# Designs tried in a protein design chat: VHH binders against q84jc2. Part 223

Target 1, 232 residues: q84jc2
Amino acid sequence: MSKMRNLVEEKFLEFYESWVIQLELYLHQLLIAHNNNTMSETELRHLISKLTTHHKAYYTAKWAAIREDVLAFFGSVWLNPLENACSWLTGWKPSMVFRMVDRLRKSRVVLVEAQVKKLEELRVKTKFDEQKIEREMERYQVAMADRKMVELARLGCHVGGESVMVVEAAVRGLSMGLEKMVKAADCVRLKTLKGILDILTPPQCVEFLAAAATFQVQLRRWGNRRHYVTHS
Key: E = the ipSAE of ESMFold2; O = the ipSAE of OpenDDE; V2 = 0.75 times the mean of E and O plus 0.25 times the DockQ between their complexes.

## First folded at step 12 (VHH)

Design pd90 (framework vhh_8fcz_2)
Fold by ESMFold2-Fast, scan of step 12:
Structure pd90 (fold): chain B 232 residues (1-232), chain A 125 residues (1-125)
Amino acid sequence: as target 1 above (232 residues)
Amino acid sequence: QVQLVESGGGLVQPGGSLRLSCAASGFTFSNYFMNWVRQPPGKGLEWVSGITEGSSYTTYADSVEGRFTIIRDNDKKMVYLQMTSLKTEDTAVYYCARSPDELQALFEEGYFDVEGQGTQVTVSS
């Protein structure tokens, strides 16, 4: 089982490194599109589709991996400590994306009143969905510390027999609960991303996606430089 | 082998309520994201609502948000759609649909194959 868990970590590390390299290439294309205002709507939609497909590929790989070993995504080996410290339930916090949207109000591409209203509605719903998941995480952490779980942990000190099987079943149940919670958080992320892209025009989508990718890439670079400086 | 059987439709006045039911068989229900989709007279299929396999997340079309509630019972292999504040534009044949690809259901909000006969909901005065 430990070899299966190690294999999941190894495979996702390889996947993620390649995924980030491709994200940087797409970011370069987004920045060119943003700075060169000569691209057609069809060309912009095609570029947005490439980014959308790239993010879908990430969640496809992630959900396959969490079914095998959800714990690999808590304190992930493919993320530096800064990236891990900034994670909310194994990924970006959905409501933070609206800070990037707010930047669009100050750019060359101005939001119309109807878009502002729809984005505010989406922001409120996203925050509500986040709070529901946060309460579920709190319940999960409390359940981990409840008397029955503490008693099962004590029984697990004995080798063999019925107590070992009961402890293993409880651990599997905990992992399944955590998997469902991570998947719920990812659903909020995907719905928030989809909602923003549906509200924005193609030029606004390009600017938004460029801002999001820039932040993700820069956060990784900042964390990687810190490791070198601290000699850790 | 795979079967989805919708029920609970009927005639209701504007502002009324209905609860639709979908009974699933022939597959591992608890492994699938479940959806409600509808087909208004003379129009194509429209996605209405979705629910994750563990009920940890629910999502709704803008036209029904705040009025409809999707619920599932994995032990009974059932998915329900509780409809309130019904409008004439809610008139449609309602189908339940499974999706193994939650990304398609959550991100693209379409591309569902309906398997059952559906249940007719008519909202008229």
Scores: ipSAE 0.039, ipTM 0.517, lowest interface PAE 6.2, mean pLDDT 83

Design pd91 (framework vhh_8fcz_2; at its last look DockQ between E and O 0.85; V2 from the best seeds 0.72)
Fold by OpenDDE, look of step 13:
Structure pd91 (fold): chain B 232 residues (1-232), chain A 125 residues (1-125)
Amino acid sequence: as target 1 above (232 residues)
Amino acid sequence: QVQLVESGGGLVQPGGSLRLSCAASGFTFSTYFMNWVRQPPGKGLEWVSGITSDSSYTTYADSVEGRFTIIRDNDKKMVYLQMTSLKTEDTAVYYCARSPDELQALFEEGYFDVEGQGTQVTVSS
């Protein structure tokens, strides 16, 4: 059975499929760069810039879409169940990337003490920001059980006329709050990513980005295999 | 025309507090990422704090984290900077600055243009 999708879902699905394809291309470039010791720092920085720009494009599209229907991102149809299960407020959990950095440290990447210190500071800050958002989300979720939601629940089985207007108003109110929360989470993601990239050297950035992209791509692949879903 | 008018600066002792205000006009305020930046004597502009268009997220330079708070009022087209525990090194002309791209502002702390005259903050014993 196919799930019914609204226009926002359909558009973003199309976008995301294309975006992932491009990500895979960049991943390939990252891997080449990682394995190629002949690339100059300028070249590496350029590659890093391309990736960051690519991510910015994602959030540009996302934020445009959530203004239309933020609810579409709670149960993202463009993601498989595994990807969704790993999602925190409609995306990757910011603190997760530090696991990737740790893995790099255990591999070939040698971080100087100053970098380690900065990363730890960033980790702490990121965690704090996550928790702050989580608290706000909890508060918001509790507040969802307000009069409007009660009305929504009451009218849910009798949609028509004035009732529809009431429901729509309620949903709009909720959506505004959710949009703010999603944006907040995304900002933490972006700031965390920026922070990491600012701490790491260009070669280290490339390795990190390669690892991150690999994880994203593989997670998608794993999820698709498990759930027999094909994504472009 | 775009106008950003800063106010609230002054002389304060170390450990003191100030609240800066910025009145914005001439553009769609509610769609912009807003920043506070400062220029210490003899130094270049440095980013201090930023806030998303919908106040969903605030960010601060390490040097002011925990001491400064940025707030905005989209209805009034105002942005504020509450400064506490002021230090001598906080002495600077403070500017309110808008970022044309919210996402870019998150990736580049220096992604802003100064358009106002600023307000002088002097922290001295």
Scores: ipSAE 0.810, ipTM 0.915, lowest interface PAE 0.5, mean pLDDT 91
Fold by ESMFold2, look of step 13:
Structure pd91 (fold): chain B 232 residues (1-232), chain A 125 residues (1-125)
Amino acid sequence: as target 1 above (232 residues)
Amino acid sequence: QVQLVESGGGLVQPGGSLRLSCAASGFTFSTYFMNWVRQPPGKGLEWVSGITSDSSYTTYADSVEGRFTIIRDNDKKMVYLQMTSLKTEDTAVYYCARSPDELQALFEEGYFDVEGQGTQVTVSS
């Protein structure tokens, strides 16, 4: 049987398609700002604010959706297989963003020593938060793989309604814990993004946001081309 | 009507510990990002710590990280601040405060409402 999408998946698919289209439009604005020496600091800060607001809108929609179906965000129907393969706890890995900053430093962006020190402090905090989340996720993975929980699910399928209610309550408890882990990961993503944007100057922020948006858009385009379905 | 009532302050020696409590009423506590903020003598408000509505994420000012722990209990509508390794610089009136929008609280320094009278913490020999 073909996998049937639920209401949460269909609504988020529609949202995500629109959200990515708008991200690409903002990318064009970022590239114009990168090439336009006449833009004021105020104009740059306005564009940066649009990007941060756009990212906050994504998490607003995501956090509403995970309360209804957190599992939809593990192997999402709105992402191609390449995008899904690159995910860490339903999104980009916070510590990897510093490699993007490092690449910009080697090519285009000059950072003063105070910025470098603050970025390294932020990298250490981000990595520490990631490791804390990974340890907690290991505990949840062990709990989900627990043979007793699997046996309870099987018994629920073959016994009366009271057994089914006990199994359903146990599964709901695990899903609630997983929701907390996803939200924690998203908080680390948001704090890391904010931290980087606070350390960088407005022109540097535009460079960073352009690189990040380019990576996301290109990952989607490349993944779609590789998995393109051919019809005669 | 919104009420935040802080308690648990007192006089403590350097290196000592205290646990602050905040009782909340008059709003949907379980949907708010909650904060501890403090006002040292002769200074303005300083943000100390924050916690998401479901306790999924906690965050701390650099000056208290590793020494303070924020905890909440949504069933009892309580938020706590466990303070250890106290320093004289930690002397302040401590307030709990709510942030109206959780995602905005992660992006805005000072995005909180102080509504209680606070509790005095004094760290001295």
Scores: ipSAE 0.544, ipTM 0.814, lowest interface PAE 2.0, mean pLDDT 84
Fold by ESMFold2-Fast, scan of step 12:
Structure pd91 (fold): chain B 232 residues (1-232), chain A 125 residues (1-125)
Amino acid sequence: as target 1 above (232 residues)
Amino acid sequence: QVQLVESGGGLVQPGGSLRLSCAASGFTFSTYFMNWVRQPPGKGLEWVSGITSDSSYTTYADSVEGRFTIIRDNDKKMVYLQMTSLKTEDTAVYYCARSPDELQALFEEGYFDVEGQGTQVTVSS
């Protein structure tokens, strides 16, 4: 383990723990707002803005951290094993949020036909962008098996200053490729979130954000308890 | 000091192609999200396309998706807009624009702090 990797992991762990605590506080506010029919549109928009700012703070910290050590985000120490098992390219899978939108159709939220059409258009676009990134990841994995990588692996079996430096340079190049793919995935996440919030009314946005935050908080709690349910 | 200079505009027939170029100077180009925006005759500004600082992600307005491609070259401090299958409604002055914050640019169309002088694209028969 390098000193730089330890520092990145330590800093992001501290950031993430604080960020999740604040998310739980915002979730409480979202649930109150969802059940309060006296809140003005201005008050609801202010709460929605707090949540979007909170999510942007996460990506600001993440992008700074991945530029130092992107590999820290694959099997992250600040996530429990269940959270890590549910990750797609170091975060939530963009298309999965439409499952939460589908739940809104079955609850107290009534979507008009124009919103349904826009949400389906966004779903298709999100799936397309997601698949594009998956194809890029496949190309990356294939490139790992090319002749140059095989030769570098062979050189790595011979410990010496020359071979060590060549291997270090190759690892840096591989990390840059992963960094770009992670950032691309995060851009799809941010554009999907924005698109949903632009289509929904403020009360619908509050319900959507509450559902998303509830899922994230509960997944963390379930994984931290390490409770395995055997069903016979 | 901070400057964006567009070029490559001109007269083209419907179905034709053009490549617009934008030369950046006076700032660390490689750290900024870059955009193309346009203003059709008698209308307001319309966002066309955007690209992240490292080319990891590109985004397009629905009206140009599949027809336009945004590209950047950080070593040359250039951003390009490759336009194909041009339509009469693509007639506009095209501007290169810089976003002050990359993450915010993904949430806010028209989030610019610097714009260029523009280059005229006319699509007519």
Scores: ipSAE 0.755, ipTM 0.897, lowest interface PAE 1.0, mean pLDDT 87
ESMFold2 (binder alone), look of step 13: mean pLDDT 82; pTM 0.843

Design pd92 (framework vhh_8fcz_2)
Fold by ESMFold2-Fast, scan of step 12:
Structure pd92 (fold): chain B 232 residues (1-232), chain A 125 residues (1-125)
Amino acid sequence: as target 1 above (232 residues)
Amino acid sequence: QVQLVESGGGLVQPGGSLRLSCAASGFTFSDHFMNWVRQPPGKGLEWVSGITSDSSYTTYADSVEGRFTIIRDNDKKMVYLQMTSLKTEDTAVYYCARSPDELQALFEEGYFDVEGQGTQVTVSS
């Protein structure tokens, strides 16, 4: 394990633990707002903005970290095994959030037909974008088996001078390819989140964000409980 | 001095194609999300397309999706808009625009701090 990998993992673990604690605090505010019909539209938009800023802070930190060590995000040490098992390209699967949207159909703040249509159009587009990224990942994995890559891997068993530089260049190329795919997946996540928030009214946004944060926090707690009970 | 210079506009028949170019100077081009926006005659600005700093992601307005392709070349400091299957409603002045922050650009259409002088695209017989 490289020195840079250890530093990136430690720094992001510290960041992520603090980020999750703040997410739980925001979840409390979202639940209070959802249950309290006295908040104005401007107050609700302010709370939504706080959550949006919080998610942007996560992606700011993540993109800085993947530039240094993208592999730290495949099987992350700051995530429990259940969280890692549920990850799609280092994060939540974008189409999954539409299951949170299904909760809004049963809520007291009913979706109008125009919103339902726009959400379905967004869901289709999101699945299409997921498919494009999955094809790129398949292409990446096939490229790993290309004759030139196989020859470079074989050469890596017999290091010496120029061979070391060629192998290092190939490894950097592989990392850059993963960085671009992870960033593409994160862009789909961000655009999906933005699209949902643009379609929903402020009260519906609060309910949606509360549902999403509840799922994220609960998944972490379920995974931690399972690990503790099994390996305590 | 930050500068964006568009070129490639012209008269084209419906169903035709055009490639617009934007040359950037005076800033670190490879750090910025770049956009194409347009202004049809007698209407306001309409965001058309955007591309991340590393070309990892591209996004399009519903009106142009499937017909337009945004491309960038960081070594040449260029962003391009390849337009196909052009319609009369695509007639507009097309502007290249820089977003100051990439993450914010994904959350805010029209998040630009610099735009070029524009290039006229006219789609008619």
Scores: ipSAE 0.730, ipTM 0.879, lowest interface PAE 1.0, mean pLDDT 86

Design pd93 (framework vhh_8fcz_2)
Fold by ESMFold2-Fast, scan of step 12:
Structure pd93 (fold): chain B 232 residues (1-232), chain A 125 residues (1-125)
Amino acid sequence: as target 1 above (232 residues)
Amino acid sequence: QVQLVESGGGLVQPGGSLRLSCAASGFTFSNYLMNWVRQPPGKGLEWVSGITSDSSYTTYADSVEGRFTIIRDNDKKMVYLQMTSLKTEDTAVYYCARSPDELQALFEEGYFDVEGQGTQVTVSS
């Protein structure tokens, strides 16, 4: 039979395009809130909650998709080449957001000493969790190249029921290992995002979320523009 | 019926170790993030530790980080809390708790649906 299309990639592409459009709409709301100091704390908390819910929806869809085909997230077809070049384990690198947080110290909104201390503690914890995952990925990559895996790859070139089943079981094991690793990385992302939002005041949260969404939206636009110009 | 049964508590000296167990039944254990929470005498509930449904990620309260280890066995439907370097401030009733939504639990500490009956841990000389 002809090579089948990857249905997971097609479905997630459709989801992601809609998700980014909604992110742009939330970004406009965040920018209005940031420039307008008449909004109540309750209104700001509601807006922050909408963004948190939006990110939760992304990870809900992602975890469902990686359960079916985690490899779709390594070199994602719904991301342009620039977005893919900036990815760390299928998403943003958690520690990079602290560079964005550092900009709040230089903005019109001043962080108090207690917040600075908590942000530094969170940064150290986040980097520790990243390094643990990076060591696990290195071990995974080394294990894929070991003698047993190389032998199984060679057996996959031969027709035979038993050898085919052994190779398929090994590939399933590899996918499960990657799924756990991606989920661990996403957990670090979610805990880092939550930690920052818990430390910041509602106006500071709005400024942070606006900066993060701006970067994500602009990175996509820059990459899409370059791709269009190249193919024009 | 959803049930969580804690065990393994007892009296231990400061610096000692204990391993708590939680046996789960009545739900698909492997789909849920599991937590340990505790209630010290005269205080409210305090979240201690969490472990994702597939053991991909673990979290700990600052007060127990480096001293406690949470582990789970999905085949046995068990979650464990290995406690070392115990302090008098660790004295509490320890509860096993299920988070109704794993992603929500990562956004909100203390987001748990089912609490067990508890097991008493007393750290004193």
Scores: ipSAE 0.641, ipTM 0.847, lowest interface PAE 1.6, mean pLDDT 86

Design pd94 (framework vhh_8fcz_2)
Fold by ESMFold2-Fast, scan of step 12:
Structure pd94 (fold): chain B 232 residues (1-232), chain A 125 residues (1-125)
Amino acid sequence: as target 1 above (232 residues)
Amino acid sequence: QVQLVESGGGLVQPGGSLRLSCAASGFTFSNYMMNWVRQPPGKGLEWVSGITSDSSYTTYADSVEGRFTIIRDNDKKMVYLQMTSLKTEDTAVYYCARSPDELQALFEEGYFDVEGQGTQVTVSS
């Protein structure tokens, strides 16, 4: 399925470029809403819903793609080198979003004590979930260096019927392990995003989503601009 | 015809353990997120635990985190809930529930369908 892997990369590249363009359009709407204190709660909730739907579309496409070729997401061709360097298990590190929450402007709608407590509880839970996944990744790396895998690699150099089938099964098992880890990380991302949005008021949600989208768009621009400098 | 059949409930003392089972039929089990939901006496439905279609992620209500473990076996079309350190507050009818869309279920706590008769768990001395 090397040919299918190339098609997955091409299709997801096309999807991602369109997805980022739409994210920039939503960012523009979020910034306008953030500066417009006359927008109704219904209008703000509708805009927040557009952003959550947009993120759901990303994970729908990603999970379909990782079922076909999870390795496409490690060193992704649709991301520049800076974006890839900042990646944690094929995406943003869940705990990083709490830094964006902490940087909400205090001169606007201030976080109340009850919200601060719930956000801290969510932050602690998110970090525990991250640690569970990191432990699984460590187990995966140890398994790659196991004597069984070393022997299977040797057998793969000297082809022979039944041994080839055993090697193929082991390689498929490793790919399924990576797929499960990526999906687990995405589940933590989705639960963390949902938790924050449930704690924040609609104006605070708009400010948070604007900060997150600004960071994502800006990181992409910084990485892309590096190409001009390196051409001296 | 979608069917979910819960079993394994009973009377147990505080601090005890029980394992609940759910047998699924009539749908492609491995495509759905599965949940355990409970209804305590005189209260509404409370979500307890969820497990993704491929067992990649499990999630728990704060009240049961560290005490309950959700497991699934896609080959047998079974979902289990291993309950330890049971408290009187855990007394409820326990239901097995399917989430129609796994990704949506991660954004909406009440996104599940209760389809079975349930199994009664009573924690009492």
Scores: ipSAE 0.587, ipTM 0.831, lowest interface PAE 1.8, mean pLDDT 85

Design pd95 (framework vhh_8fcz_2)
Fold by ESMFold2-Fast, scan of step 12:
Structure pd95 (fold): chain B 232 residues (1-232), chain A 125 residues (1-125)
Amino acid sequence: as target 1 above (232 residues)
Amino acid sequence: QVQLVESGGGLVQPGGSLRLSCAASGFTFSNYIMNWVRQPPGKGLEWVSGITSDSSYTTYADSVEGRFTIIRDNDKKMVYLQMTSLKTEDTAVYYCARSPDELQALFEEGYFDVEGQGTQVTVSS
């Protein structure tokens, strides 16, 4: 099973590197669109659709991979240490995207009051869902130290066919629990992203997506240049 | 043949509780998002609640948040809607509906095909 888990990591690493390269290309297109107010609404919607399709492709690949080996996403080999340090349940923390939204308040693309109200309502709902998942994560971590789990670990030390089978079943249950938590977090991410895009106009969507992609790309670059930054 | 059979509706007073059930057959239940949708008298269909295939995530319409709870049992191929603190505005025919693609449903508003007869909920004093 360790061999298959290594293959999952290698396969997703290859996928992710290509996915990030394409994200950088889309970021270039978003920045051109944002700086040149010559694009039609249809052209902007097409560009926004490319980005949403690109993010959907990421979650399609991720959910296939976590079904095979969810642990590959905790301490991911395709992320540098800074990216891993900034991860919340294997990805971006949902409430963080409202920091990108905050930039729109000072932008040349002004939010109307109705949008501000809807974004605040979405922020509150997102934070509530995020806190529910954090409570589940805490319960999961506490359950690892539960007397029953400790008892199962102790039994595993007295290796035998029967004990091995019971321990294997428990480990599979733990992995399924992690998979459900990761999927729950991803569902909050996707609903938050969709909610923001549904509230914003196409030019505001372009600015928001450009800000989000810029942050993701720059975080990766900062982490990759870590040795030089610490020298400075 | 795909079938969704709703039950559990009835007449209840404001502030009361009801539990709706939906029995699914004819498809791989554990691969689909399940939803509850309602149609109040003289109005169109209104989405009420959704639950992912593995129960990892649930969503609710603002009008029912905190009062309704959606749960599913994949072994029994059932989805339930536990309704509490019922209001006259909750009066409607309730239907359950499946969404074919979890990621599609999360990224786009899901297509809900109301296939069953529904179950009538009447909240009246």
Scores: ipSAE 0.286, ipTM 0.686, lowest interface PAE 4.6, mean pLDDT 84

Design xe1 (framework vhh_6qgx_2)
Fold by ESMFold2-Fast, scan of step 12:
Structure xe1 (fold): chain B 232 residues (1-232), chain A 126 residues (1-126)
Amino acid sequence: as target 1 above (232 residues)
Amino acid sequence: QVQLVESGGGLVQAGGSLRLSCAASGRTFSTYAMAWFRRAPGKEREFVAAISGSGEYTFYTDSVKGRFTISRDHAKNTVSLQMNSLRPEDTAVYYCAAPRAFSWYDLDSESGYDYWGQGTRVTVSA
C-alpha cells in the first residue's frame, strides 16, 4: 500500500503535528502539577479536563477524516514507522494502558482496595471489548474473501455503467465497514480512558496522564531518531 | 496455604462435552480474574479462558470461542469451564490459575498468574 499524500492525509498531518505540540505543553503542566502539592482539587480537575478535552478533539478530527478516507489511517503518513508498528486498529491498544496503571501502583501511588477491584473489572472488560472488535474484524476479512466479493471482482474487469456502479457500491460498503470498526475501537479507547480517570483520585489522574503522555511523546521521539531506521 | 484443585477431566469422543471445575481454598479471589490454561503432549502451555472477579466479563482464546464457557460461583469459591463440541486438538492437561495481586501482564500470559493447580487430564478421541 504505497500512495502519495491525498488532501485528507495532508489536512490530518497538519492537525496531528499541532495536536502533538499541544500534548507536549500539557505534559509539561502535568509534571509541574505532580511536583506541586499545593494545587487544589479544583485546579487538578481543571488540568485533567484540559487533557480529556484534548483527546476528545483528536477523535473528533479523526472521525471527520475517516468519513472521507478511512484507509488514510491504515499506514498513517503522520506517524513514523515505529508508531505505525505499535498500532492496533489505527491507534493504541486499550488494554495497554493498564501497564501504565500498574506502574503507578508500583510507584509511590497508594491504590485502595476499592480502586484495585474496579481497575481489575475494567481491565477484563477492556479485553472483552477488544475481543468483540477483533471478532468483527475477522468477520470483515471473511466477507472480503466470500463468493460474492470474488464475483464482484470479476465484474470489475468489464467496463459498463451498471457493473461499475455495483462495484463502487460494494467498495463503499467495505469502507463503511472499516469506518464502523475503527470508531468501535476508538469508543473502547475513550471508555477505557474515562473509566480509569473515574476510578483514580485527581492527583493519581495527573500522574497517570503524565505517564501516558510521556510514553506517547517518547515513542514518537524514538521512532523519529531515524538514522537507524533509515540506514537499515 | 493457597490451593487450587481441578476436577472433571476424562476421556470423551470428538463432539462430546466435559465440565471442568476449579476449587480454591486458603483465600477468596473475588477481586481478581482467574484463568484456565492447557498443555498438550509435547507442546507449551497455552491460554484457554479468563473470567473477571464479578464473573460479568470473559475472555477466550480464538480456538475455543463459541465452544467453551467459563463461569464463576462465588458462594462455592469455584471457577468452571464448560467444554462443548470437543476436538482431538483439545487433548491436554488443563490448569486453573489465579494471581497473587493486580497483574501488569496480559490476561493470556501465564506470567500474570502465581497460583496453579496440578491439572486435570482431558483426552478427546478421533
Scores: ipSAE 0.591, ipTM 0.846, lowest interface PAE 1.5, mean pLDDT 85

Design xe10 (framework vhh_6qgx_2)
Fold by ESMFold2-Fast, scan of step 12:
Structure xe10 (fold): chain B 232 residues (1-232), chain A 126 residues (1-126)
Amino acid sequence: as target 1 above (232 residues)
Amino acid sequence: QVQLVESGGGLVQAGGSLRLSCAASGRTFSTYAMAWFRRAPGKEREFVAAISGSGEYTFYTDSVKGRFTISRDHAKNTVSLQMNSLRPEDTAVYYCAAPRAFDWYDIDSESGYDYWGQGTRVTVSA
């Protein structure tokens, strides 16, 4: 495929723009909730549920899209260059969310010993899962430089017609491997997010989600400002 | 006041085994991950292995994976590093490290650890 933009990219760009707008609206609600010490547990749980559902919707759409074209997620057209530069296997690095947990220890709400123990356990598990995936990625990259793949690439460059189908089959096989790794990385992201939310109280969840959403929104804004054209 | 004391170092031939132990005092460490680092002569300190508070999850640097096993004994408040199939390049002073409460850190980074032992020397002869 020589197209610079395809149907998968068009559909996901449309989805992602809407998804980010909704995330900003939820961030506004999270910030209001964080500053309101009279909000009920039921109201906080409802807001947390909205964010959880929103993130689940993202991965549902992403996994449908990567089955069609996983390469669209490497150097994504719906992300600015800064967002792309900060990506680890097409998304946020799972262990980085523990940096946002640092905000909770500086808040008025103190983490109890049992929560700290569970968070440390989850942090180590997350690092272990990341290393497994990075090892798989290294093996994949080494395999791409294998003599057989180099010969297949040469064949694809020099002949037309019949060789196109053979090269396309090989590329599809490579894409399936990338899809598996991206999905594995996304599973670590979801399990890490769920694990943190399961450990935290509703007010702590609101503070954590606000910190995470703020970082995501600000990173996008910083990168987007870089594209402004200065007028003479 | 937190103190970590390493033991079990010594001289061993290539292919041999050693078991290092780290005894913690001043507070219970069952809540936090603990790590082993090493420093070879003329080199900077490098990460070796880490174990979660429960002991369920472990993380190793590539050069020791499959050869070293980290474990912990909650009753004795100790963390151990079983080193098998030792190589001359494993020669180093080995340090036990523990984080301070509530500090987020990269598990394989020195900056994540506030409490360090004095070290125990391991020498692997060719």
Scores: ipSAE 0.138, ipTM 0.573, lowest interface PAE 5.5, mean pLDDT 83

